# Miniprotein binders against Enhancer of translation termination 1 (ETT1), part 47

Target 1, 377 residues: Enhancer of translation termination 1 (ETT1), of Yarrowia lipolytica (q6c872)
Amino acid sequence: MAKRPLGLNKANKSKKKKLDSAEKAEKAVAKEISPENDESAEPAPALTLDADEEDDMGQLESLYKNWTSSERDSPRILHGVVHECDSLLQKAKGEGLPARFHEIYAASLLDLAEFADKKKPVKKKKVKSDDVAPETSDMFVDAALERVETGLEQYPEDAGLLFVKSRALKQDIDEKMSAVSKEERKETAKKMISQLNKILEVFKLAQKHASTVTPAQLDVVEELIELSGALESVVKQSDISETTLVACEKFYNEILASEKDENTVKKAHRGVGTCKMIVADSLLDLLDDDDEDNDDTVELAKKNLKAAIEHFQKSETDEDGEFMVTLAETMIQYGNLFETESDDQKKWYGEAVKRLRQAQRLGVGKYDEMILELEDD
Key: E = the ipSAE of ESMFold2; O = the ipSAE of OpenDDE; V2 = 0.75 times the mean of E and O plus 0.25 times the DockQ between their complexes.

## First folded at step 20 (miniprotein)

Design j6 (from g2 with R101W Q105E; at its last look DockQ between E and O 0.68; V2 from the best seeds 0.75)
Fold by ESMFold2, look of step 20:
Structure j6 (fold): chain B 377 residues (1-377), chain A 120 residues (1-120)
Amino acid sequence: as target 1 above (377 residues)
Amino acid sequence: SKERIRELMKKLMKLLERIEQLAEKIEELAKEGDPETVRELHMAIHELEWALILLAFALLRLKRHGSPEAIEELEQLIERLEDLIQKLEELLEKGDPETIWELEEEIWELMREIWELREK
């Protein structure tokens, strides 16, 4: 409709560069540290520890909580978690370990992948094999998948393991898509569509057995929506974007119907709002400019954008400047569907400007040029 | 033909009005009704809305290049959606969770049929 810029959040990608810098610093430290420093520094635990199995898992839980509550800018705590997991495996001597053990171990391996080097696309030219690190991000993801499957052999309905499996499978898609050449991309994407469908089934099963869903687990759902669109853009004959969107909104609505945790409910509102926004965008992308009567399609798009704004407003906080930009963008899209210079258009552009200014005060982007455009129109 | 698709989109918008009326009535039931029943009614509403949206997408994709046969198949699916909306209207008074869940399965079957048409 009106030519207003979209995609305002693209300027906010500087946060990932900070995390990548922390990864490189850890890599340099790990390369300098001798691999022989372990085992000799600490005395061995007591030989008969069977009565202390609750204490062993308690120690592991405490160490893992230190990681999850931290800034997560270094893998130091994760190395400690994995080391403790290896120790518990050896102590078990073939005895079963609880589902939570496998969950923590697999989740920690997935988190370690963030700090590992990426596997680069292979080109047909001589490559020196000694230059490749043996612990790449895809290898950590593979190890996590193996660990979660081991746990699921004993605990096939454990929600925690199923959530970690869905997360690991999603990250596996990311690794495989980033590793392929341009010529292989379409064929690889077709295979990854099948895996994404598997992720949806695993996530549905996890939610069936879960008493609650955490905000972090909902972040994975949003990532699945984005991934499905990316895969469909490569394989345009697929319906994966629509099937993913339907399944994911169902997850969010189930949470809204029953969950009481305020943070989880707010995340679910953001999820539904995102789904509604995507529906509206898709409807508007399908408009036929040669058709004289688009009124019903535009009205359907307006209903979805209004619903998205209402959900987003229920999840708005004073501290999340990136979300303020997302909400502002949705308000601009909605305003674009009203008559130029109408009171409704001015109202919604005004609401968007309020959020853009607030986001700037929080240090999230620079929107002075956009604000001028909205106030001049 | 574009004229036929416009007529079908208008029919979908009328069905949406019925779905919105159902949603409003379910919100009133939420204050007095059985929580399990109300939850399933909300889920059925969301699924009906999705089936409508998927039908709208399918119609718009066929607007210029659709055969009369493909448009006729979509029209039959729109009639199926209308039947499912009527079933939910009847279940508001006497629905139990199992009966509502059976309706949800029918709505999901409709959505699968819509996606199969996209493959054609």
Scores: ipSAE 0.814, ipTM 0.940, lowest interface PAE 0.6, mean pLDDT 80
Fold by OpenDDE base, look of step 20:
Parts: C-alpha cells; structure tokens; sequence
Structure j6 (fold): chain B 377 residues (1-377), chain A 120 residues (1-120)
C-alpha cells in the first residue's frame, strides 16, 4: 500500500470502520542494562515547548536548504521535506505555524510538480471508478496554492509567501496551457493573460514587503517573461508582453539599486538585458520593409541592444557557456543593424565570435559554421 | 498621416536624448547626492524610458492601422511624457524621494493610458 503523500489535504471522508482488536503484546524486552553511578547532574532546564518548535522549524529549514543546495535531480529530498511538513502540521494541529513553514511547504509542492506526470487532455472515455488516478503535476500546484493561501490568511504581508504564490500562479498557467486542447488553446491563453497581471500584482506586493530578493525569486520573474512571450505567440497580441516586461524590468532595476549580493546583481543585470533585447526584437518586428522611414526605429532598437549587451557584460562569467551564446547572439543582432562591412559590424561580430569560441571550449554547442559566416563578412 | 507619425517618432527620439542626459546627470549626482533620492531618480528614469518605448510601439502600430483620432490621442500622450521629463529635470536639483515617487505614479498613469490606447 503506497503511502499517499499526506500533503494533498483532500479531506476524504474517513469511513469510521471499527477495527477493534489487536492491543496486546509486545511489552517485554528492553529491561537490562544497569549501570549505577553518579547522582549530581542538575536537571537540564526543561526545553520550553517554544524551543522544541524552534528546533522543529530549524530541522525543516535544514532539510529544505539541503534540497535547494542539491542538483535537484531527484524528488527524494523533497519527499523528506514534505513528510517533515506533514509531521509538523500534525504536531501543531494545523495552528501556530510560522509563515516560513507554509512557504517551504508550498515551494516544495511546486518543486514536486516538476517531477510529476502532466495531466493529459481527458478524452471523455468512461474511466472506470476504481482506478486511483495517478498524482499529476496540477494536483501538486493546486495543493501548493491551497497551502500558500492558508499561510497568507495568517500572514498576509509575508514576502516569502507572496513570492511562492506568484510562482504557484505561474505554474498553474503552465499546467492549464499544457492540459488544454489545441482548439481551446487560444481562448485559454487569452484568459491566462489576465492571470499574468494578477501574478505581477502579487509579485509587486511581495517585493514591497521584501527586505531582500533571492536568486530563486528572480527565476520566477525570468519565467514570467518567458511565459508572457509564449502566451503572446499563441494569442498574437503584442500588448501583453510589454506590461510584463515593464514590471519585470522595474523589479530588476530595484534590485540593482538596492542589492549587494553579486549573484543576485548578476541575475538582475541578465534580466534587464533580456527585457532590452525583447524590446529591440519587438521594434525590429514592427519595421515595414516598404517604408524608407525606419531609421529612428532602427536607432531605438540599436540603443536597446547596446543596453542589453552592457547589462549582459556586467553579468558575464567565464563558466557559463550558455549565457555566452546568448550574449553572442545579441552582439550578432546588434552588428546586423550596422552597415555591411563597417568597422562597427566587424567589431561586434568579432566580440560574438570570441564568446562562441569560449562556449565551444566549455562544451556548449558547435558554432563553427556560424563563426565562419561572421568572419567572412 | 505618415508624415505626422514620422514627426512624432522624431519627437520621441529627442525626448529619449533628454532622458539619456538626465541619466548621465543622475550618475554624476550619485557621487555626492542622498542615496535614497538618487535611487528614486534612477527608478523614475527607467519608468520614463519605458513610457517612451510604449509610445514608440503605439506609434509603430498606428503607422499600420491607426485612425487620425488615435494619432491625436497618442500626440497628447507624447506631450505628457515631455512634461514628465521636464518635471524630473526640475526635481534633479530640489527633489526629495516623496516628490519623485509622486512623479513615478504620474508616469505609471501615463503608461496605463498608453495601454488603453492599444485596446482601441
């Protein structure tokens, strides 16, 4: 009998079957070992109930930190975290738990959703009654949302809970978009756009109450940008990306103004650079090839690509070959907006080639053909 | 209409040059200024840049499908952006974080109105 993870608090009405009997037996053995001696050790002060609760939360934090610091390749550690959350929830009788408990629990459920099978579009075949439907990713996301809402009822201004709510709402969009039919996809995407705005409101509220932003909270912002672009591609309405981009770039700029953690600052620079790149791409997509008056639009795109490159260069690391490719692509795109064979074009292609060769040395991709094209121009 | 759109794009590019000059002045001010005031000034610059980008996108869309009335509405929004830039130029010398935050709310209101113009 597979122990269902108890974190899915679906109140299944426990049928009260009266299993009476087997109280009795195993009293016996562990009697013996005697040793007598020394009297004088003063009774260690009774750890107050509060100290046991602090230790329990300290253990949960340690388990969650072990997960977050892992390669995250196996849900084994997460099942440990969720099991500890379930234990604490039972011990506390669901009351008096700190905001951080609800945060860790909800976040761990979201991380478990990534390991779960996605809900397939249910063709109306008569599922026979008795097959326990496997736990799908949507069920973990729903449980995370319920958990974070329970936390926010007690701690409505807790930044950690609000960030986890933002992540959960984002992941709920991904689940809805994965489960939708091809025919309903456009109409569902339009509804999900209105949810993006709600995520951004929750995220702004989280930020307002946050003293510091974690790299994991920045990943949610990056994922919101990606999701916005993905939804836009489905709807074919470009207005949606811009609202999300404005809010995300504002958030990154606030981090750059206040944050001192080098990794957080580097991620925020990448985020701003990505927003500037998307702006440039969107401007270039609005060019009309039949219009001689594109110069100002091209110059505006050039300014955004230059700003993107400057932000990316501030976040560049010698070990991140994938990011070197992104930076090289942005440099190529910026080079493409200069006159053919100009010194500026050759400079930017040359800077791209350096990064592509570095990425190749790190084992990221093969760009030999692209390098040849950029060197022959 | 095409000529009017071209004139408006050139106006936006001149406003961008003013924003860039303000950003440079804020970076100079960051050496000697109040850190909180400088932070809010940087935020206001980024919001003005976004308002300008949103206006540029609106203008480019109107170039394809715009009514004369929508171009006139956009022209008023560009004038409001110019007024907000002028307010920030004045706040560089005398602004406190509270007055800069009030300007940021006005910039956000402008951005909302630019979005509403796209739904038309």
Amino acid sequence: as target 1 above (377 residues)
Amino acid sequence: SKERIRELMKKLMKLLERIEQLAEKIEELAKEGDPETVRELHMAIHELEWALILLAFALLRLKRHGSPEAIEELEQLIERLEDLIQKLEELLEKGDPETIWELEEEIWELMREIWELREK
Scores: ipSAE 0.734, ipTM 0.920, lowest interface PAE 0.6, mean pLDDT 81
ESMFold2 (binder alone), look of step 20: mean pLDDT 80; pTM 0.819

Design j7 (from g2 with K2E M43F R112E; at its last look DockQ between E and O 0.71; V2 from the best seeds 0.75)
Fold by OpenDDE base, look of step 20:
Structure j7 (fold): chain B 377 residues (1-377), chain A 120 residues (1-120)
Amino acid sequence: as target 1 above (377 residues)
Amino acid sequence: SEERIRELMKKLMKLLERIEQLAEKIEELAKEGDPETVRELHFAIHELEWALILLAFALLRLKRHGSPEAIEELEQLIERLEDLIQKLEELLEKGDPETIRELEQEIWELMEEIWELREK
């Protein structure tokens, strides 16, 4: 019987089976070995309870760091983190745990949700009562939300907890959108949009209290942009992406102004570039093919695509073939806004082709047909 | 209505040129200026750029489905953007970080009003 993590144990009132107190009093005879009175042992400094708690948290941080620094391909390390969280929670009796404990535990539950089976839309078949429903991803997200709320009750201004709350709320939207019927999908997406605004409020609060931003916190912002676009596509209402994009770009610009870590700076440049690209695409989608007065809109889209390319080039790495494709696609889009066969169009298509060929050499996709089209134009 | 929307788009493009000229001046100030002031000036520029983008999207949507009243409301929001750009131009030489943050809040309030116009 796998012990369910304490975080997933909704208090099912386990029936108190009275196991009878069998009193077997086996008298193990303690032998009186009289050790001699050597007086001079200075009392080892009492390791204060605080030192054992600091060591226990240090172990948890080390385990979580091992997870975050791994390929994250197996939940094995993550089950170790959750098990340590359950151990600490039992030792502390649920009291006196630092904000970081609740953060690590909630974050680890969210990461476990990615390895869990998604909740299938329950067709009304009579589930017989005795099948223990498998742990579904929604159960881990619910447990993460409960954990982060427990932390925020004690530490309401903790940036780490607020960031994990924002991630948990985002994943809860993904779970709801995955579990919804096709018929209810549009109406559910509309409701989820109003929740995106709450995630952004939580994220802004987190940012206000944050001294530093982690790469994992930047990933949540990227995922919010993606989710915004996905919900917009379902609703077919362009208004939703912009509030999210404004807040995300502001956040990335604050990172670029304050952060010195090269990887965090590269991610923030990638994020700003993505926001600028989405703005350009959205402007181009609002063009009317029958309207001769599109020039100002096209110029505004060109300015945003140029800014996107400049940010992407600052984040470019020789090993990231997938990002080279994204940059190439953005360069193609920018090239498409110049006159056909112009020197500018040929330049940008040529820069795209370089990156597509590099991505191919890295084993990322096959673009031979697209390369031919861009070289023949 | 279409001619008026076209005139407003041209006005936004001129305001964008003013924002870009401010951004260039801030990059020059970044070499010799107070780092905190320069940081807040960069944030204010990015917020002005977003307010302009939001107004451009609102104009493009109004071209498809706009009422005359919504166009008039949008004209007032574009005038407010112009006033905020002018305030930032004045702050570039003499602004302190607190006064620039007050301007950032006014830009944010403008963005909120542009969002509310879309729900109408």
Scores: ipSAE 0.741, ipTM 0.917, lowest interface PAE 0.6, mean pLDDT 81
Fold by ESMFold2, look of step 20:
Structure j7 (fold): chain B 377 residues (1-377), chain A 120 residues (1-120)
Amino acid sequence: as target 1 above (377 residues)
Amino acid sequence: SEERIRELMKKLMKLLERIEQLAEKIEELAKEGDPETVRELHFAIHELEWALILLAFALLRLKRHGSPEAIEELEQLIERLEDLIQKLEELLEKGDPETIRELEQEIWELMEEIWELREK
């Protein structure tokens, strides 16, 4: 009878856990990596370094695997990883370590930021020495950026380091936006727009040197789209999202053209579909300001929603019930643009109902009332 | 005026039909054509579609504020889009990858001009 809105809002929930700050990680790294004052390191014993590196990197990989295989709800394992990294830095006497060492260290510092307290507004008081080690989430992100840049000085095209850099730069935007006063939000957001473009450049360079781009690594690109929308809201300029959408969709299409891993290809299709859906939403939002009919604009929005559905269908799996709901919501939005009770509207509501039922059978949610509304024709 | 913006939106929709016809022809060429050439043709299509979408956004935003000078500038950019579509139509059967990449660069330049117009 009536159009049935579900909206395009993605349900994104992060679990909340107690936060344990990691002390002395940044200062320990900075002070242990200053080789200009280490004149006693010459000549370095080559054989001892070879044996230490092979044994110690194996231990580090094992500790990091314990973290990545865990539920990741406590920083305990991460503290162990960082402690081992600090130990390896001292054993190397400030010499270079393999790219993988820097990657693990920086990634662990980024993960620790999740558990740390947020930076509080600064009050004028006497200087404290507590700034020697990271205590707040922004300090961990800064430490991770320093670590990844140290690694990139020796391994400038290492894909693992470049992917961690893109993660760190994205988190740096989040930290800077959360740390500023209301009066400075707009100016800070303007500066972060150029950093979005830098993240995409880093990600593209990582792709060039990677054997594959994993679905997890593409999560950063999805977050760039969301960040551009958030920055657009703060700056009050409608063009920020468009620039990011063009760049992100181009990136996804380049992945689709290069015959990547099946899961990566599916993620890229979801990315293109998301871009098309946002275009359609933006077109329809502009209709509310016009008193006259907008047949051409609605038709353009319909074409973009249809393209989004086609891309989403290429990325469907029988096991991802959350995505079935996303696709169903897109189909409902598309159906809403047809005449009430038309054959086309009923068709697309029917396709949405099919996916809502499957998602419900997978335990994602309860959609019985919504299904009844969509079938009430 | 609002009538002028409506006429330009109709023109964009006609240009979209031409882009869709090109996409159909490219799908036929993909069955037997040179893979690198087909790849670049697909990229050019995606960029033409984006340029069209950006022009549509710009037109719709002008409806609220009204600016005869901005509408005239936008019309010139729509004519540039039409010229680029024509160029791709001519390259469809005999274009080489480098020539198609030069067209992609021209389409990107059009998008930059559209973004610069919005800043005004």
Scores: ipSAE 0.776, ipTM 0.939, lowest interface PAE 0.7, mean pLDDT 78
ESMFold2 (binder alone), look of step 20: mean pLDDT 84; pTM 0.863

Design j8 (from g2 with H46R; at its last look DockQ between E and O 0.70; V2 from the best seeds 0.75)
Fold by OpenDDE base, look of step 20:
Order: structure tokens, then sequence, then C-alpha cells
Structure j8 (fold): chain B 377 residues (1-377), chain A 120 residues (1-120)
């Protein structure tokens, strides 16, 4: 019987089976070894209970750092983190744990959800009562939400907990959208959009209480942008992405204004660039092919794509072939808004081709056909 | 209605040119200015850019399906954007971070009203 992690144990009232107290009093004879009276041992300083708690948290931080610094390809390290969280929770009797404990535990449960099977839409087949339903990703997300709320009850202004809450709420949307029927998908997506605003409120509260933002916290903002676009595509209502984009770009701009960590700054530049790209695409989608008055809209889209490219170039790295493709695609889109065969179009197609060839050399995709099209134009 | 929408789009493009000129002046001010003031000025510029983008989207949607009343409401929101740009131009030389944050709040109120116009 695999011991379920304590975080997933909803308090099923285990029936108190009265196991009878078999009193077997085996009298192990303690031998009286009289150690001699050597007086001079200075009392080893009583390791205060606080020092053992600090060491236990230090071990948890080390285990979690080992996970976060890994390729994250196997849940093995992560199961170790969750097991240590369960151990600490049992030792502390659920009381006196720091905010960071609840953060690590909730974050680790969210990471475990990615390795778990997604909940399939329950076709009304009579599930026989005795099959222990496999642990599904939604159960880990629910447990993470319960854990982060427990932390926030004690530490309501803890930025780390608030960031993990925002991530957990985002993953809960993904779980709900994965579990919904095709018929209910549009109506569920509309409800989930209203939850994006709550995630952004939690995220803004987290940011207000944060001294610094980590690259992993910025990934949640990126995922919110992606999720907003995905939900919008399901709803077919263009109004929804803009509130999320405004809030996300504001957040990235605040990072760019305050943060000095190179990786955080690069991610914030990517984030702003992505927002500008989405704005440009959305403007172009609003063009009317029968309308001669598109020039100002095209110019506005060009300005946003140019700004996107400038932000992406500030975040470009020689090792990130996937991002080179994104930058190349944005350069192609920008080139497409110039006159055919113009020097500007050829320049931007040429800059895209350089990046596509670099991505290919890094083993990211094959773009030989696209390169030929962009060189023949 | 189409001609009025075209005139409003041209007005937005002129307002964007003013925002861009302000951004350039803020980058110049960043060399010698108070870092907190410069930071808030940069935030206010980005918020004005977003308010303008939101107005452009609203205008493009109204081109397809807009009522005359919705166009008139959008015209008033564009005039408010122009007033906010003018306030930021005045704050560039003499603004403190608190007064700039008050302007940012007015820009956020404008953005809310632009969103509410889309629900109509």
Amino acid sequence: as target 1 above (377 residues)
Amino acid sequence: SKERIRELMKKLMKLLERIEQLAEKIEELAKEGDPETVRELHMAIRELEWALILLAFALLRLKRHGSPEAIEELEQLIERLEDLIQKLEELLEKGDPETIRELEQEIWELMREIWELREK
C-alpha cells in the first residue's frame, strides 16, 4: 500500500478499528554499566529546538534547489521534496512552519501535477466502487491550492505564497479546461477568463510584497498570456486578452525598471516583446481587405512589431534555438508589412534567415523550405 | 461614420507621435534626472501607449459594428487621452513621483472606461 503523501490526504475519516492493546511487557534487563565520574565535560550547548528546525528547513531548501536546478525530466527528486515536506509537517504537528515551507510544498505539488495523468471526462460508466482512482493532475493542483491557502492564513502578505497561489490558480484553469466536454468548453472558457483577472490580482499582490522577482515567477506571467490567448480562441471574443496583456506588460516593465539580474531582465524583455507581437497580430486581424484605409493600422502594427523585435534582440542568446525561431517569425511578420521586394523587406527576411539557420545548427527544427522562400523574394 | 473613424485613427497616430517624443525626452532625462521620477515617467508612458492601443482596437471594432453613440463616446475617450498626454508633458520638467502616480491612476481609469465601452 503506497502511503499517499499527506498533502493529498483529504481527511477520509478512517474508521477507528479498536486494535486491542496487547500488553506484552517484555522486561529487557537494563544492565547497570556504572560509567565513572569524570567531572570535566563542559555541557555541550543545548542545540535549541530552533536550530533543528532551521536545519530541517535548510535540508528542504537544498532538496528543492536540487529539483529546480535539475533537468526536471523525472519526478524522483520531487517525490523526495514532498516526502520531506510530509516529514516536517508531521514533526511540527502542522504548526509553526515558515511561509517558505508552504511555498515549497505547494510548488512541488504543482510540479508533480505535470507528471500525473490528466483527468479524463468521466463518461457515465458505472465505476465499480473498489478501484482506487489513480492520482490525477487535478488532485495535485487541489492539494497545492489547499497548501498555499494554509500558508496564506498564517502569512497573508508572503510574496512567495502569493506567487505559488497564482501558479496554482493558472494550473487549475488548465485542469478544468482539459476535463470539460466539447459542448461545455466555450462556457467553461468564459468562466475561466474571469478567473484570469483574479490570478492577476493575486500576482499584483505578490509583486507588491516581493523585493525581487525570480525567473520562475515570470514563467507564470508568460503562461497567463498563453492561457489568455488559448481561452480567447475558444470563446472567439477578442476583448479578453487585452486586460491580461496590459497587466502582464506593466509587470514586465516594472521588472525592467527595477531588476538587475540578467536572466530576469532577459525574460522581462521577452515578455514585453511577446505582448507587442500579440498587439500587432491582433491589429492585423482587424484589417478589412476591402478597406483602403488600413495604412494607419498597418503602421501601428509595424511600430509594435519593431518594438517586439527590439525587446527580443535584447533577450537573444546564442544557445536558445527555440527563441531564435520566435524572433525569426516576428522578423518575417515585420518584413511582410513592407513593400514586396523593398530593401527593408529583404533586410528583415535576411535577419530572419540568419536566425533560422542558427536554430537549425542548434538542432531546433528544419526551415530549409522557409529559408528558400525568404531568399527568393 | 467611416470618415469620422478615419479622422479618429489619424488623431490616435498623432497622439502616438507625441508619446514617442515624450519617451525620447524621458530617455534623455534618465541621464541626469531623479531615478524614481524617471522610473514613474517610463511607467506612465507605457500606460499611455496601452491606452492608445486600446482606443485603436475599440475604433477598429466600431468600424465594423459601431453605433454613432459609441463613436461619440470613443471621441471623448480620445480627448481624455490627449489631456493625459499633455499632463505628462507638463510633469516631465517639474513632476514628482507622487504626482506621476496620480496621473498613472487617471490613465488606468481611462483604460477601464475603454474596456467598458466594448461591453456595450
Scores: ipSAE 0.741, ipTM 0.919, lowest interface PAE 0.6, mean pLDDT 81
Fold by ESMFold2, look of step 20:
Structure j8 (fold): chain B 377 residues (1-377), chain A 120 residues (1-120)
Amino acid sequence: as target 1 above (377 residues)
Amino acid sequence: SKERIRELMKKLMKLLERIEQLAEKIEELAKEGDPETVRELHMAIRELEWALILLAFALLRLKRHGSPEAIEELEQLIERLEDLIQKLEELLEKGDPETIRELEQEIWELMREIWELREK
């Protein structure tokens, strides 16, 4: 193999280090309510009650927008959103709630799962009553699935609910894989494989009924690619990631053919590029060191890496330093497949160096030594 | 048997050249062609590329197992890929979206057979 140093440092920033700006939000919700705990801090006498259902949904939308616009470092706003959802549910007695209500409720429960404790691997399962609030991340995901199914019973083709369902189903796999012991991991992974295709079905149905697909909604497709590889590594079944990769790239190309939103199109280009890169990596991993002639395999890998770079370049922004590192890494891998000191190798190492310098300027990592190595060759 | 696998990889690379030439022709057709027809042609090309890639994976994995029977089965699937490429070449100007969708179904059947062969 004509491989060169690929040791890029990981990003040294955490997205959860930003200042909590959720407390600065000032919205049409003019009256403050600050619940400290789910039971012991409920402000029943201070609640402003308005019987108009559209005003109630307006309040819920405003609370949820405060959450989605915040740094998301604390579950404080989410607890407020869920409290408002509980209040609206009680007022309606389960009738007349729109699909958007169920969507916000389920999405908020999923977001709360990120702040909850993980379920520990245990030999004996405990059963909780339906009237008990979720306390572990898997319980929040289960509650979100129940909420979204309740909404889909009344609104079976609602795109928002279907997008949340796809996200919840994916997170459910993560929770089940995290909760099992090493002895149960392989059998559990086999069961989760069938759910991968269901998630893609749900996502495609949501897309059919949506006017647009947002970049955030596409995160599920990227996560499916990663998840399929993780499941394949556990069960040692070689076709799992290939099947998922084919289906996901098809989804991204359908987005590229139909979607107009610039950020969604860029995200889809990143998706196709990722699929191409994975193909190239897989081809190179399959090389036999004992084989005297690998030229055709390397050529196929080069074609896929070139295609990946072209898609990635269509999705570049000046603000995403983490992606600049990803693109640079791909360019280095492509350059490694050229003859040492060739003009093509130098060209692609140079393109990678440009991105590494930009990423450093944005505070993403330190690459001075890597840059020197790339420029010395 | 390693020489046979190398020969089959060379054949796949020749088929890739034909797929790439088809893609260029479809790009020119897109300037004046029916949008639905162009969409289906693009999908068929990408599916042919995937079938080729899956065959390449299967050939490379077969180097580690070395079965003459498996090599013969892969060669038959490669010949089927060639036939599907030729069908798309013939549909380029005359094809309607439904006929192209039927070809897409045949390409997916080929991919399914490639995956099933890997289980053997």
Scores: ipSAE 0.803, ipTM 0.940, lowest interface PAE 0.7, mean pLDDT 80
ESMFold2 (binder alone), look of step 20: mean pLDDT 84; pTM 0.863

